# VH-VL binders against q17rb8r558to768: the designs that were tried, part 4

Target 1, 211 residues: q17rb8r558to768
Amino acid sequence: TAELSHLTKNVPIFVCTMAYPTVPCPLHVFEPRYRLMIRRSIQTGTKQFGMCVSDTQNSFADYGCMLQIRNVHFLPDGRSVVDTVGGKRFRVLKRGMKDGYCTADIEYLEDVKVENEDEIKNLRELHDLVYSQACSWFQNLRDRFRSQILQHFGSMPEREENLQAAPNGPAWCWWLLAVLPVDPRYQLSVLSMKSLKERLTKIQHILTYFS

## First folded at step 12 (VH-VL)

Design w04
Fold by OpenDDE, look of step 12:
Structure w04 (fold): chain C 211 residues (1-211), chain A 122 residues (1-122), chain B 108 residues (1-108)
Amino acid sequence: as target 1 above (211 residues)
Amino acid sequence: QVQLVQSGSELKKPGASVKVSCKASGYTFTNYAMNWVRQAPGQGLEWMGWINTWTGNPTYAQGFTGRFVFSLDTSVSTASLQISSLKAEDTAVYYCARDILGATFDDYFDYWGQGTTVTVSS
Amino acid sequence: SYVLTQPPSVSVAPGKTARITCGGNNIGSKSVHWYQQKPGQAPVLVIYYDSKRPSGIPERFSGSNSGNTATLTISGVEAGDEADYYCQVWDDSSDHYVFGGGTKLTVL
């Protein structure tokens, strides 16, 4: 069934920071458990693992993002610098452990498509408005901060013609979420949303605060 | 560690003014809104409003307009509440409380100051 | 204005389970937060987003929210749990945070 196709078992989980679709997430790996995890990921050919923040009730949050390994630099002392980029979002169904690192059975998240023409129109308008606000916010940042963001995350992605083409919606929303100085709990709530409208609304509120 | 430390107890006469301070530490001050909550003796918690620590814009709850002023000194990560023309009914404990962002949607107060007792008596 | 209703007091014997309710119109559609306040102290967040526990809060504390009632549940009540408990929500219509009237939990 379609539902089963979105399930994955025993996904290795890196518990650290927030990750987002399409957003680069460079990692400095020094813990033995994660060094092992990364090596296995490469050896098995998957070159992927999940990223979740820590949780107060659980070992890690109920939602996360897959990270695709683009490149790994192994250092002589056993550490590694890992170049990763965000992939699919997921919900945690079951938590486990393997050789010291966390694992999870997961379900991939995809946005719910809007079919009504009026709703699509409204969504486009909201999208364009929030995008404009995001641009303004970024332009009004101090040069130092702007430069740091650009160096770490790159430029904000351009607007997409089809807002519903990707299962995670527009890439610029995730970029913005990654760079906004908001609490990870807030970011996590946005990550878990399957409605672009809801995400845009939340992002707009965040922007309003920081403007 | 996140901490909110408020100024000490105040005893004032009716008509006077008081300023309560709340010094934040252990986090980026401007990334979290600050709320003010009043608690009269033997009564419950009452939300007074909030201040945007990024923009400096205050928002006051109904019943707390006019004599109540929220302000910031971001250089020392401090939020302040000033009450003018004090009345006996202003006798209460005043709390500052950090919001996870701002007074929006379903936010909550994750850290509180220890409270400042303001007593207004003739 | 949106109103949250709590019982003024709840009594429970040590080791038993205390349930503190917070009533509100369609409160199940809102996120409810709970605070504990011991005498002479500031409130402490004990539950957020209906059922989530902050770091440092014992597992004995749990929350639920459905319909018109949110509930804070404290299992294995201890003497140290004696306090006032407040529920809180955000009211979109008035753009206000709203607290319940508070419930005094007495450990017998």
Scores: ipSAE 0.763, ipTM 0.892, lowest interface PAE 0.6, mean pLDDT 94
Fold by OpenDDE, fold request of step 16:
Structure w04 (fold): chain C 211 residues (1-211), chain A 122 residues (1-122), chain B 108 residues (1-108)
Amino acid sequence: as target 1 above (211 residues)
Amino acid sequence: QVQLVQSGSELKKPGASVKVSCKASGYTFTNYAMNWVRQAPGQGLEWMGWINTWTGNPTYAQGFTGRFVFSLDTSVSTASLQISSLKAEDTAVYYCARDILGATFDDYFDYWGQGTTVTVSS
Amino acid sequence: SYVLTQPPSVSVAPGKTARITCGGNNIGSKSVHWYQQKPGQAPVLVIYYDSKRPSGIPERFSGSNSGNTATLTISGVEAGDEADYYCQVWDDSSDHYVFGGGTKLTVL
């Protein structure tokens, strides 16, 4: 199912956990409001909704990630198990409500490309450094924790030749961000960044703490 | 709910040692940095340093090297501050305070212990 | 060393607005956090990242930061707001967390 990138108005928002581009996000939906939301998403054909964490001031965070529904299993009691994957990042422009669940007008986020050759070179070096650190971190994790990560998130994506090919940058960065046991506030900060360099820098900082 | 519970008040003689404990609950202890803050009587807050709860590595602020030791017991989610060779000027309330990843970014202290009063008197 | 300057005391009548300032060189480029400390109690975070409120903090509390001055604003001051207030930043030059000297807010 292709992602509908034009969905920017009255986007239904699931307020729960962090979601990231390309990262699988399985959901167990039991609340009536979200059951309705999921059904509508399927019926309308969008098969998408936004995921945001809670916010102390605004109900949900200013940034989130779209989730693409890949599969839904409806249970006899009305609950559903939803297989989703992260799509585009977004910034919330306006908040609303519809039949008990949150909605938002949003704008999609894309990375700003670096054009200067020297900057590209430096970015590559930083990227490779942080990637190696990530690999080392993961390899040095306790077996139990490593196994849990692999079970829930799969393996870390490989490095990409073109760091700026995807609007969200390299997939391994999002995978790593998802598995790092850092506070969601830090994760949200990284999610909102349009600079790969800035993301890598923060990720490196997080890795440093957990190494 | 997140809680930081510190050990009780201490009265010590000059030259003695004291160990203040801070027990954390309601969150994963090793995922958040722990800081220590001192407040002398009638004075303001003074940051003493922090300890990495994942690695156990301490970092001490200027003026708090030598006699001050940060330590952890992760099995019971407890951070500790030990002060040796106590002086009268060490008389203060000592707080443990949680932040996200330590003293490397513009982080804040979202949760505090109730404080431990250490009095040094001859 | 980086220094944060706060007025020693601020007095305000109940129902009025209190403003507590925190001065620092180019503090507007930093993230400022504020703590409330009532007598005999531990500090409590009331504002973080200049203007964000933690859960449980009333909307009466707000913050701003620009230029060389950060400000904690408490509207509709209540007797229970009487406390010491501290601003705090990170100083990357010295690798230290820095607190202001604190401001005693008295509710008249």
Scores: ipSAE 0.759, ipTM 0.894, lowest interface PAE 0.6, mean pLDDT 94
Fold by ESMFold2, look of step 12:
Structure w04 (fold): chain C 211 residues (1-211), chain A 122 residues (1-122), chain B 108 residues (1-108)
Amino acid sequence: as target 1 above (211 residues)
Amino acid sequence: QVQLVQSGSELKKPGASVKVSCKASGYTFTNYAMNWVRQAPGQGLEWMGWINTWTGNPTYAQGFTGRFVFSLDTSVSTASLQISSLKAEDTAVYYCARDILGATFDDYFDYWGQGTTVTVSS
Amino acid sequence: SYVLTQPPSVSVAPGKTARITCGGNNIGSKSVHWYQQKPGQAPVLVIYYDSKRPSGIPERFSGSNSGNTATLTISGVEAGDEADYYCQVWDDSSDHYVFGGGTKLTVL
């Protein structure tokens, strides 16, 4: 059973794909090490593990996202079907290993809130502009792509009235980043950002490229 | 494995045209921008512009807005550079180079073609 | 429009440290990338975003960027490091990629 210090120390790391806050991440788990890791997470009650992409300079990237287990099904053939959703983003501080799977000491990330009234207004204007651009992009996709996105990722989340209420910013930003066909190295860079303004600006640039 | 393979070297007379092709493999062609870079004999690298492989829209650097045309054939993952009304000053090695999302993202060129030498002489 | 200035050449004895500079107005606010080009070959990325190394580039290659100068540093230079080196940035005012003029590294 994890304590607060254990939630940031020796955190189990699944090294596989990019995960984002609020975005579903369904997994088929077949490797014994990851089956063990998932089972331990359930048995201890934490029901969480970190997800990081692999890295050429390190064993895994310096940033990742916690996955929260919603459901798990252990198949007779030894595979597990794990239904997860992204939670908190984190930075890796120290790497380790346990029983064949990676672990990390981590620090959680959250957006730095802007407090200046003029900056808040500018942020709202930028948000509304980029959100409109995202909606237009999605509506103009070929039917095949749109259907695939809806089936695998679900509908685009509703805009939020308070842009800075959630520690990771608006959910629609992460949904959009998950569905856009962008290089994983760039996706990781955006995941690590603590400025909503920077994130919206990068999303706008991506949308412009694919529009 | 990402690879950019360019067409063979060309020897042309002034006033002719040339088309340099760059065939991509090992990745989804339309998800990455394609750039063209020129290197005259004994000189440095000179960015000529880029083409958005998703939309097909080219952007040309200053000085390359006339006789130089970027184009795509996405069905065969190929970007092309056509140079018309060739001049002696067009003698150079021409490279294609990939970046992540085009010039607006402070990007770098992670993969390069081997280069195509175009020689313009009488 | 935006200009990057590199020394035309740098000579360094084997085993010593080479430093190749890339000068530009307020270049410290930009991301600087570096390419190695050996004779008759295409350029190869050796440093990106000022200081990051792509896979396969030795740790003896490093970079820094501050103020008006970015620097590529090669520790323990070897004969195989003999090449031309180019810095590159994105200039947001002109929407152009810009290369430096190149620096020929000679290992003597």
Scores: ipSAE 0.517, ipTM 0.806, lowest interface PAE 2.0, mean pLDDT 90
Fold by OpenDDE, fold request of step 16:
Structure w04 (fold): chain C 211 residues (1-211), chain A 122 residues (1-122), chain B 108 residues (1-108)
Amino acid sequence: as target 1 above (211 residues)
Amino acid sequence: QVQLVQSGSELKKPGASVKVSCKASGYTFTNYAMNWVRQAPGQGLEWMGWINTWTGNPTYAQGFTGRFVFSLDTSVSTASLQISSLKAEDTAVYYCARDILGATFDDYFDYWGQGTTVTVSS
Amino acid sequence: SYVLTQPPSVSVAPGKTARITCGGNNIGSKSVHWYQQKPGQAPVLVIYYDSKRPSGIPERFSGSNSGNTATLTISGVEAGDEADYYCQVWDDSSDHYVFGGGTKLTVL
C-alpha cells in the first residue's frame, strides 16, 4: 500500500537516508527511539513517518519523503525489519522532539503543472530524451552494479502517458535518482524541486557525468 | 574522513615538465569531480579546470589549454596535473579540489588538497 | 567574462562584526560560496549556497546574497579569523568557476 494519510503536524521523522516517492525503502530498525516510533505509527493506525537525511545546520534536512509502512517483522530481540515505500515529498516547517525521536510540522510538495501546449510538448521531448539516456546509462553499467540495483530497487518504471498525472511526476525519475551514485546533496536538491523540467534537467546533468 | 593529499614541492627549470598528484581517500573517488586551482604568489585563486573521475574526461579552463594535462589513476584514487614546457609564470601553488559533479552547475569545492608549490626558475 | 569584485582588505577589532562583500552582476541569482585561506594553508569552505555552513564552521560565520552583492558576515571576530576570504560562483555564459579577488581580513 502506497496510500498515505494527510498528516502534517508532529510527523515523526526517521533520520537516516534519502527516500523518494514510489521507491521502496526497506529499513532495519534497531535503535530504541525508532522502535518506539514504528510501534506508535502502527498502533495509531497512521502507518507512516517521514524520512530525512542529517543536516549540517539542523538535526535533519529541510526536505524529505513520507514512508508508508507496508509490513513490519519484529525480531525476538526487539529489532524490526520494516518494509516501506515512498509517498509524498515534504518541506519541513518546524522541528520538534517526542520521546527521543524527531518530529516535524510539514507541508507537502506537489509539482506545478504546465498548462501551455508548447511547454507541454517541450517537456515531453525532454522527458523522452532523458528517459532514453537513463536506459542507456543503465544498460551500460557493469553487470555487478546493475544486478545490485535490480535486487535492491527493482526495474526502472515505464514511461507514463500523462507526465503530470501524479503530483510527484513520473515514477522512473525517482527510481533513477535513487540508483544514481551521486552525493545525497544533489539528490536532496532534486527532491525539493516542484518543476518536472528542472528535475529532468538536473537528472540529465547527473547522467551526463556518469556516462 | 575525506582527504586529498598532494605530492611535494617541485623546483624545475624553464622548459621542463612537472607532474603533481592528488590522492583521495575517505570517499568513492569516481563519484566526485576533481578540480584544479592555481594560486600564483601573492595572488588569488584561479580555476584551471576539472576532470570527470567517472569517464576520465578532462575540461580545461580558458588559458589552461595545451601545456596542462589532467589525468587519473582510479586504481589508487589519484588525480594528476602535468604541466609541460614550464615557464616562470607557472610558479604557483596548485590545489586539487573536490566538487560533486563538475563544472556545469553552481557547485562548490568542499575539500581541498594541501597544495603543491611549483617553482620555475633558471 | 563574469567578474566578482571584493574589497582588497577589511579591518575589524576583536569581538566586532566583519562584513566582506562580493559584488557581481545579478549575483543574487547565483549561488555564492566562500572560502577562508589562512597564510600558508589551503582554502577551507566556510559558506556554501549563499548561507549554508559546513560541519565544523562556527555559527559566527553567515552569508547572504541579494541583488548585486553577496556578503560574508563574521560576528564576534577572533584573532584566528584573520585570513584571506574568497567568494566563488559558477558562470554559465563562460562555463567557468569564477573566484573573487580575495579580501584580507585583519583583526586589529
Scores: ipSAE 0.756, ipTM 0.892, lowest interface PAE 0.6, mean pLDDT 94

Design w04
Fold by ESMFold2, fold request of step 16:
Structure w04 (fold): chain C 211 residues (1-211), chain A 122 residues (1-122), chain B 108 residues (1-108)
Amino acid sequence: as target 1 above (211 residues)
Amino acid sequence: QVQLVQSGSELKKPGASVKVSCKASGYTFTNYAMNWVRQAPGQGLEWMGWINTWTGNPTYAQGFTGRFVFSLDTSVSTASLQISSLKAEDTAVYYCARDILGATFDDYFDYWGQGTTVTVSS
Amino acid sequence: SYVLTQPPSVSVAPGKTARITCGGNNIGSKSVHWYQQKPGQAPVLVIYYDSKRPSGIPERFSGSNSGNTATLTISGVEAGDEADYYCQVWDDSSDHYVFGGGTKLTVL
């Protein structure tokens, strides 16, 4: 028996797409290996697996996000729809294989907190500026694009009172990365960051391009 | 597969104009910035500037703000470089090169067109 | 404007290690990217963000960056590595990309 929230060894890895903390990640599952992986996760009670994008050098990327299974729906045509949401980010330490699907030993990531009061003040100023920029960007999107985002991802999360309370930083940052059409290598770089300041700076660059 | 295919070589006289096209395939054209790079015969690479493929806004490097015009046709995933009032010094190979978000942060050119030779001779 | 300095040429025996330098004021605070250009061909990215390899680039290619010098290292040099090599950075003060002057690698 292992703790459900602290899985770090031989973690099952779904190699598919980018996943982000707090962001829903609905999956359509056809392949026998992933059907097996998900079935095992449910039966053992862990209800979690890692999500990583593919990597041509190492099979899958060095960073990913745990997905928590919320629901599984079996369709009449033999497909499964798996309703998940992003949890903890992780770094891959060791790669493995089990019954056709990838596994990994992982180390969880969380933000390094800023303690200096001047730096906290500067961080809040940057946060408020970038958040306003994100709101403006979303409001100015073409109606069709905005509607597609709302349908698939929901509304942008509201700003949080304490920017550093959550171990992954504000949820709206991850929502924004999920909806912006930026290169996966850039997304992966941001996923790996432990600095909220760096994350906000990178988000600002993306918003500037698409504004 | 990401591919940038440029228009064919051009032989022009001084005072004419030329348009070099760069057709992109294998990715969403408007999600990546497009850059232009010049290489005169026997010389190194010279960055000319970039165009934001989402907004259509060009940015020109110092010295390229006059006779050089970047443009887009997003309906056919094509970026173009137009050079007017051609001079002998414009003789060079012109490359299109893709980056992620343009020259607003530290970025690199992951895919390049094959190059278009423009020769200006009288 | 920001200047990158490369040696005009480097010669190395087959099977040995080539080191191509890119000098710049405080270049260690920047991300350095490297391109290979063979005669009559377009440049090809071989290293990005100082030390990362794009897909299809052999492990023989590596990079480092500290202080005022970035270095492209090619171990086990082959005749097919003969090319011009360019370093490139982003100059944050001008929002310009800057290339080095290029280094011709000769395998003798």
Scores: ipSAE 0.548, ipTM 0.811, lowest interface PAE 2.0, mean pLDDT 91
Fold by ESMFold2, fold request of step 16:
Structure w04 (fold): chain C 211 residues (1-211), chain A 122 residues (1-122), chain B 108 residues (1-108)
Amino acid sequence: as target 1 above (211 residues)
Amino acid sequence: QVQLVQSGSELKKPGASVKVSCKASGYTFTNYAMNWVRQAPGQGLEWMGWINTWTGNPTYAQGFTGRFVFSLDTSVSTASLQISSLKAEDTAVYYCARDILGATFDDYFDYWGQGTTVTVSS
Amino acid sequence: SYVLTQPPSVSVAPGKTARITCGGNNIGSKSVHWYQQKPGQAPVLVIYYDSKRPSGIPERFSGSNSGNTATLTISGVEAGDEADYYCQVWDDSSDHYVFGGGTKLTVL
């Protein structure tokens, strides 16, 4: 499928929950404004919108994740079941409004690649250690909890050979952040990080708390 | 909406024991660490340690590793502080305070209980 | 072992600016949090991560942190701001939260 747009101006924003790169974000859409927003994205072919959590000071958070629409099922009662997956992360530059839903001018985020050979080695060591911690945590979960995670999010993504190939870093990091029961303020902090080392360090701290 | 409600004030004699409870509501209890902070009369705040509400593992600050015991009952979202062999020096207000992920992060205490006064006299 | 030093008291006239300091060796490399405690009440968070304000705290509360000194600044001081103010950090070397000794703000 062809890349339809690289949206950065007046991007439609769904203000609801945390979304992460590569992670499914299924939605039940019942408000007329968001039904309109979804319909427009499908009809124009962009099939994308931004997701941000609410913020008491600014209406919605300064960071979010684009959601790519995979499927939409329209129900007779006027609600829609929208199957989405996380794409690029972004920083909000400017806020707006259109037909009752929020919009934003945004700047996409990508990880800054580490070039120093010693630092790459240290990053690999940290990655492998934290990945092992994540696997142990998942294997030690109560069966009910593990089953729910598998149903909603699928299995933990496999280790990636090139840690820095993906613009957002390894997919398993985002999967893990999505399933761990942490405060949204901490989740936003991690979402905003452009350093894989910082992200792995924060994930390690979370795993230590829940292990 | 987040609320920490502590048990009522206690008047105790030296050598007795006391248990201060802290019942949480308005959030998922096991997702946030619980801290204990002491304030003696006319003195400032003194961190006593914390308990990991997910694992139940307590950590005690220096000076609080003997007669002080942190515990949980997660079924009723309650953290407790037990002080044994009470001394006059234990007269203080005891606070529970929530942080995000425990003392291993640069965390702050966003919600506090109302405090429980323990008086050791007579 | 890490020590935070606050002045015992600060007096300020209504409508003026109060500045409450928190001294510590290289405190500028740490995240500083501030609490307000009114008489007979529990502490309330007023500043976190040096300069961030939680919901419900007026904009006239601000914070800074550099070198060996963190500062809580309250502009347009009101009688309702009379309280004890505590700074707090996490000390990696001792694995302890550390509070300053507290500063009593008096609005004359």
Scores: ipSAE 0.367, ipTM 0.751, lowest interface PAE 3.1, mean pLDDT 89

## First folded at step 14 (VH-VL)

Design y05
Fold by ESMFold2, look of step 15:
Structure y05 (fold): chain C 211 residues (1-211), chain A 122 residues (1-122), chain B 108 residues (1-108)
Amino acid sequence: as target 1 above (211 residues)
Amino acid sequence: QVQLVQSGSELKKPGASVKVSCKASGYTFENYAMNWVRQAPGQGLEWMGWINTWTGNPTYAQGFTGRFVFSLDTSVSTASLQISSLKAEDTAVYYCARDILGATFDDYFDYWGQGTTVTVSS
Amino acid sequence: SYVLTQPPSVSVAPGKTARITCGGNNIGSKSVHWYQQKPGQAPVLVIYWDSKRPSGIPERFSGSNSGNTATLTISGVEAGDEADYYCQVWDSSSDHYVFGGGTKLTVL
C-alpha cells in the first residue's frame, strides 16, 4: 500500500549499528530473520528498512536512520551482501515485532531552519570553525588510519554553500560521526538533534578531544 | 565487559614515591578519558583530574599540581598515577574512573577501578 | 569553586522512601549524577543526567533536579541500600568535576 511504500507504520528495523544520513552502510546478513526482512523489502519495492542500535531498556534505541538498499547479492551459503546508504532520520513512536525481527511506527526528523540574520551569521561562523577543525583533524591523522577511512568511507564530503539546504544538515557532519571513534551515547544524541547549531557544537567537543 | 583493575595497596614512608596503575579492558582504551579520584579515610570523594587517553595530555584539579603525575602506557591499556614526596596527608584510597570525553561537558563516571589504598606512615 | 551540599545522614525505615538532597546554586541548570558507595567498595553510578538509570539499577531509584536542589529518591528501601551517596556535577566556570560531601543512608 502507499503507507507501506512511505514507511511510517510497521517499518522493519534492523537492530545492529549506528547509521547516518548520506553515509554508506554495507551489511553482511546471515540471520534468517534479517534475510527475510531484506527479501520482503525488495519484493514490495520499498527497498528500505530502519537501522537502530540496541537498547537494554527498550530493545532498540528511540532514534534511528532509514537505509536505502542499492544492491543485494544472495550468496550460495545463505548470506546476503547488502549495499545500503543512509536516508532519513526518525524517532520511534511505537515498537512491534514481525516474524522474529523488530518493527516500529516512526516519525521522520528534519533540522529546524534558522532564519534570524544574527543567528545565521553565528551559525556560519560556528560551521566554518568546526569544519576547519575537522579538516585539520583528518589531515593530522596517522597515514594508515586516514587510508583506512578513505578506503571504507571515501573522502570527507566538501562543505556545502547552503548550510541549511539539506533536511539533515551538511553531509560532512554525518561522515565525520561515522568515522570518529565516539561512544554510541554521543552518536545517538547527535543523530536525534534537530538543531544544526547543537550538532556542530557537539562535533566540536568531540574533535577537541581527538585533536 | 568493561573492567578497570588497579594495582595493589601500598605502605610507604614519608618522602617516598608510589605509582598506582589502572589497567583497562573490554573497550578501546584511547576512546575514553581516565580520571583519578581520591578518598581520604572517613572522607568523601575528591576529583584529582583526568588524562586524555588519545593525546596523552593530563589536566589536574586545583591542589593536585606538582607532586601528582598522570601518565599512560597505551600499549597495555594502562593509566598511572604517580605521587612523589609522599606526606601523611596523602593517605587515601585512589580510584581510577572512566568517563567519555573528559572534564568537558555533562559527563559522569560509568566505570570505576576497585581502588588502591596508599598508606603513608613512619 | 562550585560547592555541592548534602546532608551528612538520612535514616529511613525499610520499605519507605528515602530522599537525599544535593544543594547548589542554580543546580537545576546542571546535569546531576549520583553514586552509591558501600563500605570498602568503589562507587557505583546509580543515576546520571538528573534522572536516567544505568543498566542494572532498579526502578525504585529515581532522580530529579530543579532550582537549587537535586534529589535522589529511593522508594521501597531495602537493607542492601545502606551506603554513602554522592552527587556530582561538572562546573563550567572551573572546568572541574565537583562531588558533594556525601550522605550516609541508614536503613532501620
Scores: ipSAE 0.464, ipTM 0.782, lowest interface PAE 2.3, mean pLDDT 90
Fold by OpenDDE, look of step 15:
Structure y05 (fold): chain C 211 residues (1-211), chain A 122 residues (1-122), chain B 108 residues (1-108)
Amino acid sequence: as target 1 above (211 residues)
Amino acid sequence: QVQLVQSGSELKKPGASVKVSCKASGYTFENYAMNWVRQAPGQGLEWMGWINTWTGNPTYAQGFTGRFVFSLDTSVSTASLQISSLKAEDTAVYYCARDILGATFDDYFDYWGQGTTVTVSS
Amino acid sequence: SYVLTQPPSVSVAPGKTARITCGGNNIGSKSVHWYQQKPGQAPVLVIYWDSKRPSGIPERFSGSNSGNTATLTISGVEAGDEADYYCQVWDSSSDHYVFGGGTKLTVL
C-alpha cells in the first residue's frame, strides 16, 4: 500500500511511445538516464514506471500509462531489454526531473460506470458492433501486416462478458488502439477518455477510415 | 521529415484540363488522409474535399463536384487533383494538405504542400 | 452551412499582444484549429484542438475556445508574425471542413 502510494508522487517517466493497459510494451533501453531509472525501479521493488509520448508543449504528454516490469535482461554493454506490460492510465498533475529523467505526480484514470439499463444495453450493442468491425478490419489486412501485428502484440483479446468489470474497460479496445496505424496524437486522445462509449466511437471512426 | 511537394505552376486556356500532383514523403502515405484546398487571388482558404489514402475513395465538397477529380498513385506516395473544362474562375493556388486521420470531428491539417498556381486565361 | 466569422484585420505594435477571434454558433463544442499564412507562402498550422501547439511553434502562440468564440492569442508580437490567420472547424451537419474568412495581422 505504501509502495503504491509512492507511485503517484514523483513517478519516473519514460518518454518514448504510447503504452496501453494490458498491452505488452517491450523496450530496448540504452540511454544512461533510463538505464538508471530501470535499475532504481527494480531496486526499490516497485518495478513500475510511467510511459508518455513526447509533447511539444510540456516535454511529455499529459496522459500516459504505467508499465509493469515483468523481466529485465541486462546486456554486457550496459543496455537492457525490458519486458513490460501496460497497467493503469494516468493524468499528469505535476512534472519534475530526477537525475536526468523526467518524473511526474499523477492521478490514475478509471472509466466512469454506466448505471442505466438502457445505456448499458446500447453500450453493449455498440461494443459488439465495433468489435465485429475490428475483426473484419484485421482479417482483411494483408498477410504481412497481420503477421507483424501478431508477432509484436499477440492475438486480439476476446470479448468480455462484463464490459465494466475492469477500470480500463475491455482489453481488446487497447489492443486494437495499439495496432491501428493512426497518429499517436489520436491514440493519446483515446487513452485519456474515461467513457467506454466515447472510446468505442472514436475507434469506430478510425476503423471506418481504414476499411 | 514530413514533406508535401506539389507540381509547378500551370497556365491553361479555358476548356483545357490540368492535373496537379502532390508527392508525400517522410511518413506512411496510406495512414493519413489528403485534403485539397483552393485559394483564389486575394481570397481566403476554401476546402475542396479529401481522399482516403487507404481506400482511395474521394469525397468532394459542395461546389467541387463534376470537373474535379481526386486520385492516388500509392506506389509513389502521390495524390493528384485534376480539373477539367477549366474556367477563369478556377484561377487560384491549390494546396494539398495532410489530415491527421481523415475528415473526422477533430481532424486538422498538420502539413501543407507549397501550393500550385493554376492560371486560366484566354 | 456552418459559418466562421473573423475580423478582416487586426493591428498590433511590436511586443504587444494580438488577439484574433473566430466566431461560430456554439463553436466551443467544436475543435478549432488555426493556420498562419504569410504572403506568397502556404498555410502553417499554429494551433490545433483549441490550444495545442505543433512542434516548432513558439510558446507565444496560444488558443482558447468557449461559447461562441475561439481566440488565437499571440503574445510579444514580432514583425515576423505579420500574416493572415485562419480558423478552421469540421462541421458534422454538412460533413465539411470550414475555414474562417481570415484575419490580416499587421505589426505596426
Scores: ipSAE 0.701, ipTM 0.872, lowest interface PAE 0.8, mean pLDDT 94

